# VHH binders against Flagellar brake protein YcgR (ycgR), part 77

Target 1, 263 residues: Flagellar brake protein YcgR (ycgR), of Thauera aminoaromatica (c4kar8)
Amino acid sequence: MAELSTPSPASPAPLDGGRGDELEKFTLRGARQILQLLQDLITHRGLITAHTGGGHSFMTAVLKVDEERGRVVLDPSPDPQANRRALAAPRLTCVTQLDGIRIQFPLVGLGEGQDKGRPALFAPLPAEMLRLQRREFYRLQVPLAHELSCLLKAEDLARKPVEVSARVIDIGAGGVAVVVPTGAAEFVIGGTLPACRLALPDGEPIELDLEVRNLNRQTQRNGTEQLRVGLRFAALPRAADTRIQRYIFKTERALNAKARGGL

## First folded at step 7 (VHH)

Design N48 (from yc3 with E54Y; framework vhh_7yz9_2)
Fold by ESMFold2-Fast, scan of step 7:
Structure N48 (fold): chain B 263 residues (1-263), chain A 118 residues (1-118)
Amino acid sequence: as target 1 above (263 residues)
Amino acid sequence: QWQLVESGGGLVQAGGSLRLSCTASGFTVDDYYMGWYRQTAGNEREWVAFITSYGSTTYADSVKGRFTISRDNAKNTVYLQMNSLKPEDTAVYYCAATYRFGSPLDYWGQGTPVTVSS
């Protein structure tokens, strides 16, 4: 039997079957712990990428936890097709972050209804949640103000070379997740993109070889669709690794200072 | 080759019982969430019940107290025991398997029809 490929750590895409046993120690199954984590996501207004399978996902958020009915209330997509896919899916795989800690949980039994007179999605409370506290799983959500981009060297549908400027949405020790304009390039999972250029705020672009690990068409909360590409750093040079780590730590500290009202 | 095969559907009178089975071949169900969905003509699939890889169960409000989902990992099979059947339970019932920690592949069976007469 073939094992499914594990998504890049740089992607909001779900972890797959190859890591089941290793993830046991990061799995929360206590009802109190699950409720606390869901409440933390509500408090921080954490955006969740909900994967419906087949490379499709949409952006949502936990609106509330109904402990009496044992269910979670989610913000529906403004795209009716995304909601239809979600309701038809055997499971939603929800991926989010809280202060750089990757959180992943399944929702089964999704339904639709109303909450305070507004459309909402409902699901039973998850029986388990992953809380991945490892450096390799840490992902910094890149502030829009930093205007981080990665120039990708890819191919179009006719296999002609094309350069695509992609916005970097998250970054970690193992790679980046980027948003690519629809139709700009063709990506193949497992394919290598040579000599791409990652532009950090301070200094010259970093030249890197990137491996495509996952692809997801995501419907945003405003109803627009984008292609999200998870990219793994291949043979990362020491100088590049140091500079990426420095950017991550510096940005985290700045975000923490701002959250405390420091400026 | 990976398959889910449903069986046990048929015609039953209101108030009757039926037991559906879903057997996986080509993979082991141990790490999979297993669920039952149903679909009537012209409507979208409706979730019925699921069971986690650790045996925790959840049911749709419409079937709670009447249906029971269970699994037998040694037989690579999930079951749906349907009691006190109502005409509105008439549908094609589908088995689904999804890896608990995420997977781009979700497996669906071909479906088994259930008709409940008044």
Scores: ipSAE 0.029, ipTM 0.492, lowest interface PAE 7.0, mean pLDDT 81

Design N49 (from yc15 with K98E; framework vhh_7yz9_2)
Fold by ESMFold2-Fast, scan of step 7:
Structure N49 (fold): chain B 263 residues (1-263), chain A 118 residues (1-118)
Amino acid sequence: as target 1 above (263 residues)
Amino acid sequence: QWQLVESGGGLVQAGGSLRLSCTASGFTVDDYYMGWYRQTAGNEREWVAFITSEGSTTYADSVKGRFTISRDNAKNTVYLQMNSLKPEDTAVYYCAAEPGYLWTSEYWGQGTPVTVSS
């Protein structure tokens, strides 16, 4: 069937730019809960996208949980190159969905062998599994027409204060991603940008402290570089959080209405 | 800007020992999973050792019992202690950081060469 090009909330791509502590409240650590989720994935024949890093992934599934040996058995890729990448990686980041809820978990110490005479991948049981309700991991792709911007208070190469108006390309409960011209300011992962101003279409700008979580330099087709910066909200007041969520929900509804009308 | 810098590589005789260091700048290693990888001529990069933010370690079968990975968060550094070196351990060794669970963002160092003579 025809698919809209918009990624679903259950997108197979793993979450980026988050620290472990942002997701701790959604993390399951109980051995019995972990075993039950893995067994549910087996029962429902859930397909898993396993990310090996560097933009590579393959489709797999949990074939078996071996409680006595403390390990999971995974279906290997039919592509030998994908299996080699998986075995060379320090971990797999596994992404799947159960009953519309996103489930993610790491597998560390991957090995290969056979299960009942068939090729298989093995890994120790994960110590943690992330079980996210859809809205907690949702990132709204900001419509260009909204001209949503964030005034960043940063430093230049000489450590002098500089203000940069950055276009917001996506927004969620935990932060924003922005784009700036390369060289407009210096950003350091883990650095704090104090008293930045997020301009939503409705109302006055929201003043907030932002932590730099990731940097991605992209060269456009015309040779122009832009820097994408992932920024975490460092402690939002309740009122600011409410305004951001309201913007997200209103924009989602408008985009869904447009998509239905356009089909 | 983020950076990982490896050091400690060099030429050693079989049976010898070497300690590699990897120091991060532009970010702290405290919350990152840290790993060592190696690459030999004509082959893809292979994983060697991994340490979680909590200090749990895993090793490739080829190095288990001979190599030890450790971290010193106060020095923003991860180490690979290599004992009982073999000629087949000859490779360029790379340090990598991942920002904890469920992330595919990887920070890589430039690599440090290790040559083990027979």
Scores: ipSAE 0.000, ipTM 0.208, lowest interface PAE 12.3, mean pLDDT 77

Design N50 (from yc15 with Y32S; framework vhh_7yz9_2)
Fold by ESMFold2-Fast, scan of step 7:
Structure N50 (fold): chain B 263 residues (1-263), chain A 118 residues (1-118)
Amino acid sequence: as target 1 above (263 residues)
Amino acid sequence: QWQLVESGGGLVQAGGSLRLSCTASGFTVDDSYMGWYRQTAGNEREWVAFITSEGSTTYADSVKGRFTISRDNAKNTVYLQMNSLKPEDTAVYYCAAKPGYLWTSEYWGQGTPVTVSS
């Protein structure tokens, strides 16, 4: 099962699909923009991780863009099994970075052949490409010691209002992931939880509206079930955004210092 | 300033094992796509194994099942565990890194020789 986490900016792992609305403003759909970005990857000799599903991936690069035929030409893996896996996949998810920007795009309809007498993989030009800065996709795993919480305004199974104090397990510029006991409240993907309160260490709770994006049920080692809920910030005030960013950066700095032998 | 340093090469008998290490200085490997290449006399450098920042791995057919690439981001190091070594694995092994900024030239180590006696 997928967990509610966003990979680091250097990670080749694909971004969480439940953030479609949040990522739309960073998605390129114009043909000229897509062609220019692919050409930039060629010019800068960009190394691409192509995910074929099932935890499998291989390293590739865009060798050229064939505008006349509307396709990209990719460097095949020297491993024939990786190439066979790629050709059998319904979709490749390609992930790379350029100039500190994460770039992600799908390729569908992969074929094989030759380009200039060399083996090559071919795919139609992608219809979309994601271009995303670190701050937009980074999620800080919240240390247990911080005891970060969010008071959720939700409904129970009988549609009666309930308040649930949920533990925040990760936090980013666009939202939080929280855990609640199974049955504590009813959540519907796309539903809005109004006037929730996020408690950060350095001030008054932040009052905000949260949209339910993801739901994942998981069983703890002790046999207790918990529900992991992914929540998007709606209409986040600038002051709240600043406080959240400061918390993320301060905590990340402290965790990095601790990992390097800091106290 | 930005360097990769390999270690762990040497002489080994066929069927033996070696572990190569590659430590980055001046930059962090968690921002990099990392790989091992090898070069035999008269040939260009050939890819052996790649590892992504999340730990996804790919291998050349000639080493699959015998070699394992891994990373330790806390130590800023990538490893190549080589088992069941064959005389044809004799080569100079190079570590390579592609930082998160893709227009930056690839960083290469100095190379470490591995000789497998029959």
Scores: ipSAE 0.000, ipTM 0.113, lowest interface PAE 17.9, mean pLDDT 77

Design N52 (from vb1 with Y52W; framework vhh_vobarilizumab_d1)
Fold by ESMFold2-Fast, scan of step 7:
Structure N52 (fold): chain B 263 residues (1-263), chain A 119 residues (1-119)
Amino acid sequence: as target 1 above (263 residues)
Amino acid sequence: EVQLVESGGGLVQPGGSLRLSCAASGFTFSDYAMAWYRQAPGKGRELVAGIWSGGDTSYADSVKGRFTISRDNAKNTLYLQMNSLRPEDTAVYYCAAGLWSTYPEYDYWGQGTLVTVSS
């Protein structure tokens, strides 16, 4: 770290606030790049988790980009409460993935109306989009056909031990995201779940310790609510790490081959 | 080791003021977006206020004009100044830190501090 001399109170202080953010190099701010990325999300039918604050989110998608009006059109939730939370939020944080790359962007000034006679949500084009090309942020969206699950060792609201079989929705080098029915168990952010069992399609379950990193109540596109739990691999054994990476690579290759075959 | 430690919670009368602090250690504080969340009994966790690494701020509509979020990068500390407190502000207040600018998927969370607004 470079040492800076303390300037005199009467002298100009050279401050370049915020430019040291290490993710700035992954931030898209050009209008053309933003438009292209939003269009790519439409083309690939990318599902977006829109976080409305307070641990709440809902599943949406970009329906279209209206360049003339400078806005995006989003699929509203079938749950009116989720839409009310979104409209009341000062900011929506949209999270999605494209080809294993995490994409995040804010939407401010959300409104509601109709598009071609159908209910829709509208927002001005985002001024920035984050496209994380780092390996540590790569997350494989788990194919539904794989029925990948993780048996969690948790506690209910009465602090009674409970085992919950949770569906794995994404997996990366550092952890998994799982979905559980709301009320099935209590999770404490920063808490450790010992001796959980991750079931991969080819082989016996992997026993591992998981740390709870985030909790989110998500309203699905069909209007149902589920609890999404982000879990970090704690003290992952080498053999387990190898099996997880092999699963990710094998599945990614199969998905890429399917995409090429469709051409 | 990463740690976020909240302090300053307590019992206060309606119309009163309270200042919450969050002491951070184990990471480069100035690179992180910081936020205050709260959770009342029987309700979901809600964002109260956020502050980006660059200093920009955001507030929930229910607290705009009453609460002020600030940070001291030299002291690795986040603050929430709460004025004109109402019974509806009663909740456990949580400090959160994320490397990405004010994103709801924060990397680190504190264990919370209880604020009770009652006579």
Scores: ipSAE 0.000, ipTM 0.115, lowest interface PAE 15.7, mean pLDDT 78

Design N53 (from vb1 with T102E; framework vhh_vobarilizumab_d1)
Fold by ESMFold2-Fast, scan of step 7:
Structure N53 (fold): chain B 263 residues (1-263), chain A 119 residues (1-119)
Amino acid sequence: as target 1 above (263 residues)
Amino acid sequence: EVQLVESGGGLVQPGGSLRLSCAASGFTFSDYAMAWYRQAPGKGRELVAGIYSGGDTSYADSVKGRFTISRDNAKNTLYLQMNSLRPEDTAVYYCAAGLWSEYPEYDYWGQGTLVTVSS
């Protein structure tokens, strides 16, 4: 349809006076607020994707906050290569969710050592954290029990058509993230996958065009590597948009009810 | 503290050239996709050019062949070389940065730099 596009083709003008960065209102810089948010991530056992650069990331978690030494303690990867990449990186970009709210923060000066006799990664407390309480940034973590899948129509290494059933790991207003088996298909950032089929509960699969926006080889907590593909909804029909939003709302409500003790 | 600071805008004659710069600080520049957007008065923001963390580039059809986007990861700086400028290129040019793995919007935006191409 079109030439390769950047991650965000268009964004609205700033709401108030055009002064600046809309994300600044969601940025926490107070030491007490940062400590509280990190503690909330520990309490809720939040999994963190730590981006180490070059399309690589690994899954970690905050094990504790050492307020006296001004540092966080992170769970290292069981993959030594992922840990080496992290230690060599000038900076990590950490991304997670807490109660459906996207949280992002940098870590600089990563080191390795021991915590209570076990290997650990250490970093100074971040100077800032983003807490994005905005619907457009909301990504529902798809419950594993839902077995949500998307049939991708892509190409293999020889440019032959191939169909790949990919597991949907998160979904939002703008797209989905999926897990693809290594070697199942070739993806090009900015490329369009036409006539893919998103299987939501309680209905026929939705046929839609998806744009490849992100490729990431992520090392899981068990040490295995998987390809995660970020896909943007291109020209989403209104009926499809309504069904997707309904699924997100219904699932979010059910998860919140379960967290409160449920029925 | 995250900052994107644009510079290099100004008044130029049709057919002239300008080089825009965007100095980034407060985040891991090399992990981020970077882009130039522009906005003329009374219009929405329009993508001009983008460059991914891996170096791949994309351009709007209206500027393809005339503009070149590039990045210097060692200096945390994004550039836009604008050649063969036209009156319709007149706009405020914005630098944007996005960590690409979670959502379709850019995470950070600069304040903009004005480019005026005189008739």
Scores: ipSAE 0.000, ipTM 0.216, lowest interface PAE 11.2, mean pLDDT 79

Design N54 (from vb1 with S30D S101E; framework vhh_vobarilizumab_d1)
Fold by ESMFold2-Fast, scan of step 7:
Structure N54 (fold): chain B 263 residues (1-263), chain A 119 residues (1-119)
Amino acid sequence: as target 1 above (263 residues)
Amino acid sequence: EVQLVESGGGLVQPGGSLRLSCAASGFTFDDYAMAWYRQAPGKGRELVAGIYSGGDTSYADSVKGRFTISRDNAKNTLYLQMNSLRPEDTAVYYCAAGLWETYPEYDYWGQGTLVTVSS
């Protein structure tokens, strides 16, 4: 029924900067707040997805904040091609989470060099950072131990039906992001995958329809490339929504308890 | 003011071709991802094809090999070349624009242009 698409951050994909006032109230511009947030990312060893444009990203981390030179030091990709794309990009859009809060910031003027004799990427400190506390923007990073999977009903390159078991890497109120083996299936942005099956740790798999929202070839910290597919819940029964939210809540609480030293 | 104005729709016989255009104004066109959506009678809107600011393209399975999306940044215009048209392609076709960092969530939509494929 709706004629316009509703903006939905269903993956670690960047939020729409054209949303105007919707993002302004979550924007940090104070130099000390920015420095503190970056330091928090270092302390918690937060992994960052750096989007270079053209459907490409790589996994990085803030290694150091150099306050005297006004710059951040980033972990380079072991894939030289990912580093070349990053250096050629006019800007990086960095997306991460800290204590369940989505954090997004731009980096402009990326350079390369060395830190303590090791290769490093450098960028000026960002002038702004988004800190999104709203539940709708929250994406739970799924613990590997949970072995969450989604059986996708898709098509191969010859348009033959194929079932692909994909690992769920993050999950939120609006959808999931999955990792798909290269060549396993063809995905089309806006395409619907009917009757997919999401396996949660408890109970029967949830049958649901998924819409492909984004595709990203991400270079991992070990230098391998994987296809990440962002999937929106197209039609979510209330009972399924309750189970998904309960899983997110329970897992978030368990992760928070571990972060506090298991109290 | 932001405007997206579609044109090029019409009546065509099965197997025929049409080229749709979308003229954009009021924003920095080069920075925006563009897409074509369609709405067939009795159906919701579905993505037909998308083109990102960097030039990468994507297509719905039903149109792969038949439709080609392209953009002319100098003219602020998006195109959809439609070949080997089928009755199933009958729909109102909409142009959409979103910032280049946005993954297919679109900020702006055109009014639509009708394509009828019928003998």
Scores: ipSAE 0.000, ipTM 0.112, lowest interface PAE 17.2, mean pLDDT 79

Design N7 (from B82 with S30D; framework vhh_7yz9_2)
Fold by ESMFold2-Fast, scan of step 7:
Structure N7 (fold): chain B 263 residues (1-263), chain A 119 residues (1-119)
Amino acid sequence: as target 1 above (263 residues)
Amino acid sequence: QWQLVESGGGLVQAGGSLRLSCTASGSIFDDYAMGWYRQTAGNEREWVAFISSGGYTTYADSVKGRFTISRDNAKNTVYLQMNSLKPEDTAVYYCAAGRIYDFGSPDYWGQGTPVTVSS
C-alpha cells in the first residue's frame, strides 16, 4: 500500500491515489463551479498537461466550453501519435495551475473533430475538479510591474563568488522562484545560497538564506535560454515572514480588485 | 448589507472536533483575506488563522497542525476545522475580513460564536 504524496505545484504529475475525506474538501462538484473554473482556464490561457496513461502525456489547453452540449473543447497535440493515444485512453487526467493553485480533473469519452475549421478534441464536462489550496502549494505569480528582484550570492563555473540579480516570478510561504540567464551562475539542487537579498516594493531588502530546490531550463521565443530556479527559505525571521505575508495578501487583493474592474 | 454570518460553535469534549463556518457578502469575500480570531474573558482578541482568496494560509503557533482554514468561493464561505481541541481553545471565535497590511484592524467582523472545550 503506497502512501498518498503530493507533488510540488510546478510538477505536472497527478496526485497519487486521491482518496476520501482528505481530498474531498478540495473537490468541486457543482455545475456552476466547474463551468466557472473551466472558463477561468480559458481566460488565463492556462496550459494543461493531459496524462493518457502508460507514462504518456501531452500539452493542451481548453479552447471553449459548450454548455448547451455539455462538453469541453481541447487543443490537440501537434504529435498525431499523442492524439491517437488520447483517443484510445479510457480516461485523461488533466493537470494545470491557476494563480498558484493546482487544478486536476478527469475527462472520459474523448472524441475528435473540428472547431472553426481547425482540428479539436472534445470531451463531456467533468463531473468533478480538484482545486488544491494547501499553504505549501500556493504561489503568487508576481506582477511584472512590481519589478520584484532577489540578489543571489552564488558561484560561477570556476567556484568563484558571483552576485546575480534575478527576477522573482512567483512567491509563496516557503520560497520564491526566480529567472536568471543561462550561465550567469552555477546552481546545485540542495545547495545553500547565503545572505541573498529579496527586494519587496515597500521597505529595505530582506536578507535571506535560500536553498536550491529545483531547476528548469527554458528557451524563450527570441532563442535565448533562461534558467528558472526554485528557492526555499532556509531560515525566515518572524519580521521577514510578516512582510512577505503582507506583500502576498496585498498583491492578491489588488489583482482581484483589478479583475473586477477596480484600480 | 455588509455582513459576516457565523455558525458551528458549541460544546465539545477535549480531543474532539468542531467546524466553524462564516458566510460573507460577495464583494467582501472576493476582495479580502478572510480569517478567524478568538477572545477569552479578560484577554485581548488574538488571531488564529487567515486565508487569501487564492488559498494562501497562515496560522498562529498555538493551533498549527490542529486547525485548518479553508474557503469555498462559490458559497462565499470560509471554514475553520478544529481538531484535537484542548480546554485552552475555549473562547468566542470571530470571523473577520481585512487586509494583511492593516490586519490589527480588520475591516469587517462577525458577531462571534462561542466554543467551550471541557476537560
Scores: ipSAE 0.033, ipTM 0.561, lowest interface PAE 7.2, mean pLDDT 79

Design N8 (from B82 with Y56W; framework vhh_7yz9_2)
Fold by ESMFold2-Fast, scan of step 7:
Structure N8 (fold): chain B 263 residues (1-263), chain A 119 residues (1-119)
Amino acid sequence: as target 1 above (263 residues)
Amino acid sequence: QWQLVESGGGLVQAGGSLRLSCTASGSIFSDYAMGWYRQTAGNEREWVAFISSGGWTTYADSVKGRFTISRDNAKNTVYLQMNSLKPEDTAVYYCAAGRIYDFGSPDYWGQGTPVTVSS
């Protein structure tokens, strides 16, 4: 089915732009924050997909921020029809990425003119920008070579305290998924596991409280049954959050490099 | 290669309920975040709901409190329970899977299942 408006990985779909309760925490409204983010897009020469409505979009870039006139200068499309659609649209929804972070913002009141003698599109500075780092929902598959573990403080069937060393199979900024042998401990969804220890490849273990979010039984290739436990970080300290985020970023970069045919 | 197959769409009256299902073929469902998008004719595809591999959920404002996303990793299936349906919910609903920080660029898409809500 040929559908021109269908989003693809090469043309990312827009999300609700600062209207959703869940998206408000990712919405920038400070004038200096907006100016800095737009300048970062210029510095990195980030390509922007501008959605004009009716299933139409075109590739553009921020060429300049004109703080004196309160406007952005955009690269026009080589397709005159795309430019006409953009100028006729009441709103553009602009979508881009910077260092793996999705950025989305509206432009209203688009006009055309020239910048340094070259054709350009102009729009007032956006009143808001969505900087969508949904890091709590991102899950990095942990490489087996890293031997990541989490020492869980749990209870057995008789409610006696037990310690279980669990292998970490995925990790995000919001939590981890671990695998434990069936029967090693009892877990209750919503239960808290206090003073657990998360071991990253470098540095001392991180002590933190974990909340059980989900349980799933898995059968391995060798026929053994294991329990997958989803665990949420409770009240994560800033230093711990920084270490976890650094691990996720470095590992994702390394995995991306390997996928592109390199060690 | 992954395949996502949606089911459960159809015609329903306003105020009614539908449950959409999306079953993944292939070995890595439990490692992926899953979500639902919808699209009406002549409009861009919009995000509806997202569930992480660990079970964390988030919803678009237009459906919050009415729709519930869930997953069953043993069945390689993600569900969208749609309650208190409105004519504005009429769309083709797409299942999506991805491993990214944002859910605007999924790695895999289903074929879509139509939902029509009559007034």
Scores: ipSAE 0.000, ipTM 0.102, lowest interface PAE 16.1, mean pLDDT 75

Design N9 (from B82 with Y56F R99E; framework vhh_7yz9_2)
Fold by ESMFold2-Fast, scan of step 7:
Order: structure tokens, then C-alpha cells, then sequence
Structure N9 (fold): chain B 263 residues (1-263), chain A 119 residues (1-119)
């Protein structure tokens, strides 16, 4: 058996300019989007690899965003040589990850000084930020208490239409994983389930077409079998995509707040 | 309507070679990374290789050095050249199209083409 073959082109190293035409759709240029993303990096205390050129880099973090002055405050390296290279560089390329999402942005015009009596590096806010959303790493494990469900429109073994209410166990930007009792319906990898209904908290169910991506039989602790079905969103209206993303972000923030409160 | 059409599968002896082809709709091909997954009996689909529109490639460790992925943008076709085939490479091979850094969840799939490698 082969386990854990993942496509992983995202590394700490900066992405090549020859891929720029594919990366444009992931580039944020709105001032509010950039400010929010930088604030999220502060909130999550994300470590940043800052590349100074010539194969040199150092570890930093965003300490503060000064919206009024239009600048970011960065943690300097404990290595004085790394800081001198950074200050001499025409551009820093900053690379980080936030919950599996690769984030990359340039900083130009780096300076040094103090913030609240401590050494700091300063730079103008970036004009653009690359946000590469990797769906395999963007999966919310759905809390059992949410009782999130998807009504699947499928067929039984006799090809008779059947509706199955399936519990959603994880959800991401590209799809959901659900569990159904073994034998409740027939699923074929690559098959389409039309007009299914995803029930999210606060609002009407979302009608959507799902494509079967994978199937996995699971034996539970009591010896019963259930089928885990991975389902891709075939096409989402913009409003549905927005609602799904809001649910994911709200739930993730609530879970992170609960985990931090468990001190 | 977008589709992925696969060809080139079949039977081959261990140590032999096969070339798989996948022809895609123009808009899928230009906007997406292209690649290959395979599925063996009793297992989930596993990623094999992908190539971006700009030519960046990556390979699963099990096939690195033996398989080569390439694309022909004029023909909207992606290829998987499989050399030094092993019995363990026996699987149904699926062409896929997806976002470059989201290729773990491709947006489009082919129908699959069987490859059997005899010992």
C-alpha cells in the first residue's frame, strides 16, 4: 500500500516569476483585504520567512500594523548580519502559512528603529499579497454539536431514487466529507449527485450539485460499518460560496477562542 | 461543456513503458494545472504527478525518476510517460485538472484508463 502521496509545490522558498500568470487570481490588491490578512497573521502569531536575496533569509513576525501611517512593524532577527542584509536589500519576499494557506508578499523600503523601546523593523504596507488557498489543508472538522447535514439525492442498488440525510464530518472550500450507513445508497467515484441540500446554521439549505470524489468504509467501535464519502462542489453560486466560507471562518474562530480559553 | 479524454492505457510487462494522453477543453487547460491520479483495488485515489500551465512539475516519490509529465499547449494535451514499469504501478489512471496549489482537490476528472503491469 501507498499512503500519503500529497501534491506539495508550496515550500518556504518564494515562487518563481514564470508562474505569475497562474498566481494572478490569488493576488490581493485591495487595501482592506491586505490589512485584514496582516491582522490575521498577528492574531495567529504566524512565523514569517523573509528572503533577502542571494539565498539568505531570516525568521520574523508581524508585530503591529499601523494603518494611520501605512506601515508594518516586524520583529528583527537576533542575528545582526541578517538584519544588515535585510536593510540593504531592495526588496524582502515574505513567506508564511496560515492554517495551510500559503501567504507571500513583498516589502520595499525597510527601515530600522524602536517600537515601545524595543528594536523593530519598519516597512510600508505591501501593495499586493499572494494568498494561495490549498483545499486539502483548508478543512474544518465539523463540531458534532452543530449537527451539520447534507441531504443527498442518490440511487439505491436497484437504481431507484433515494434521499439520504448524511452527517457532514468535514467541510472545505471545495467540498464536504459525509458519513452514511453502509448500503443506504450506491456511490460511484466520478458520479454526480444533483440538487443535494446542504444545511448550514442560520438560513435556508443550500441546493448544490456534488461529485463523488472518494469512498472509504469505516468500522466503528461497536462493530457497525459506515461509509465515508468525499464530495466535491460541482458548481456553487457566489452567494452559496460566501455562506460556506463564512460558516468555516466563524466556526474556526470560535473553536480557536475556546482552545485559547482552556488555559 | 468541459471534458477530459484519456488514452494510452493497456497491458505491459514489468520493465516496459506506456505513454498516457489526456486531451482537455481549451479553457480548462489554460487556467488549470493538469495531472494524473491512480487508484488500486481497495485504496483511495492517490496523486501521481502534475504540471502547471507554466511547466512546473512535481511527482509522487513512488514514481519519481521513472515517470515524466509534460504538456502540449497547442494541442490542449497532457502526457504521462511511464518508464521502468513495476507490477505495483497496476491501477486505473485518472487525468485531472485543478488549481495549482489546490491539486489535492481537482475540479475536473477523466473517466479513467486501466494500466496492468505483469510480472
Amino acid sequence: as target 1 above (263 residues)
Amino acid sequence: QWQLVESGGGLVQAGGSLRLSCTASGSIFSDYAMGWYRQTAGNEREWVAFISSGGFTTYADSVKGRFTISRDNAKNTVYLQMNSLKPEDTAVYYCAAGEIYDFGSPDYWGQGTPVTVSS
Scores: ipSAE 0.000, ipTM 0.108, lowest interface PAE 16.0, mean pLDDT 77

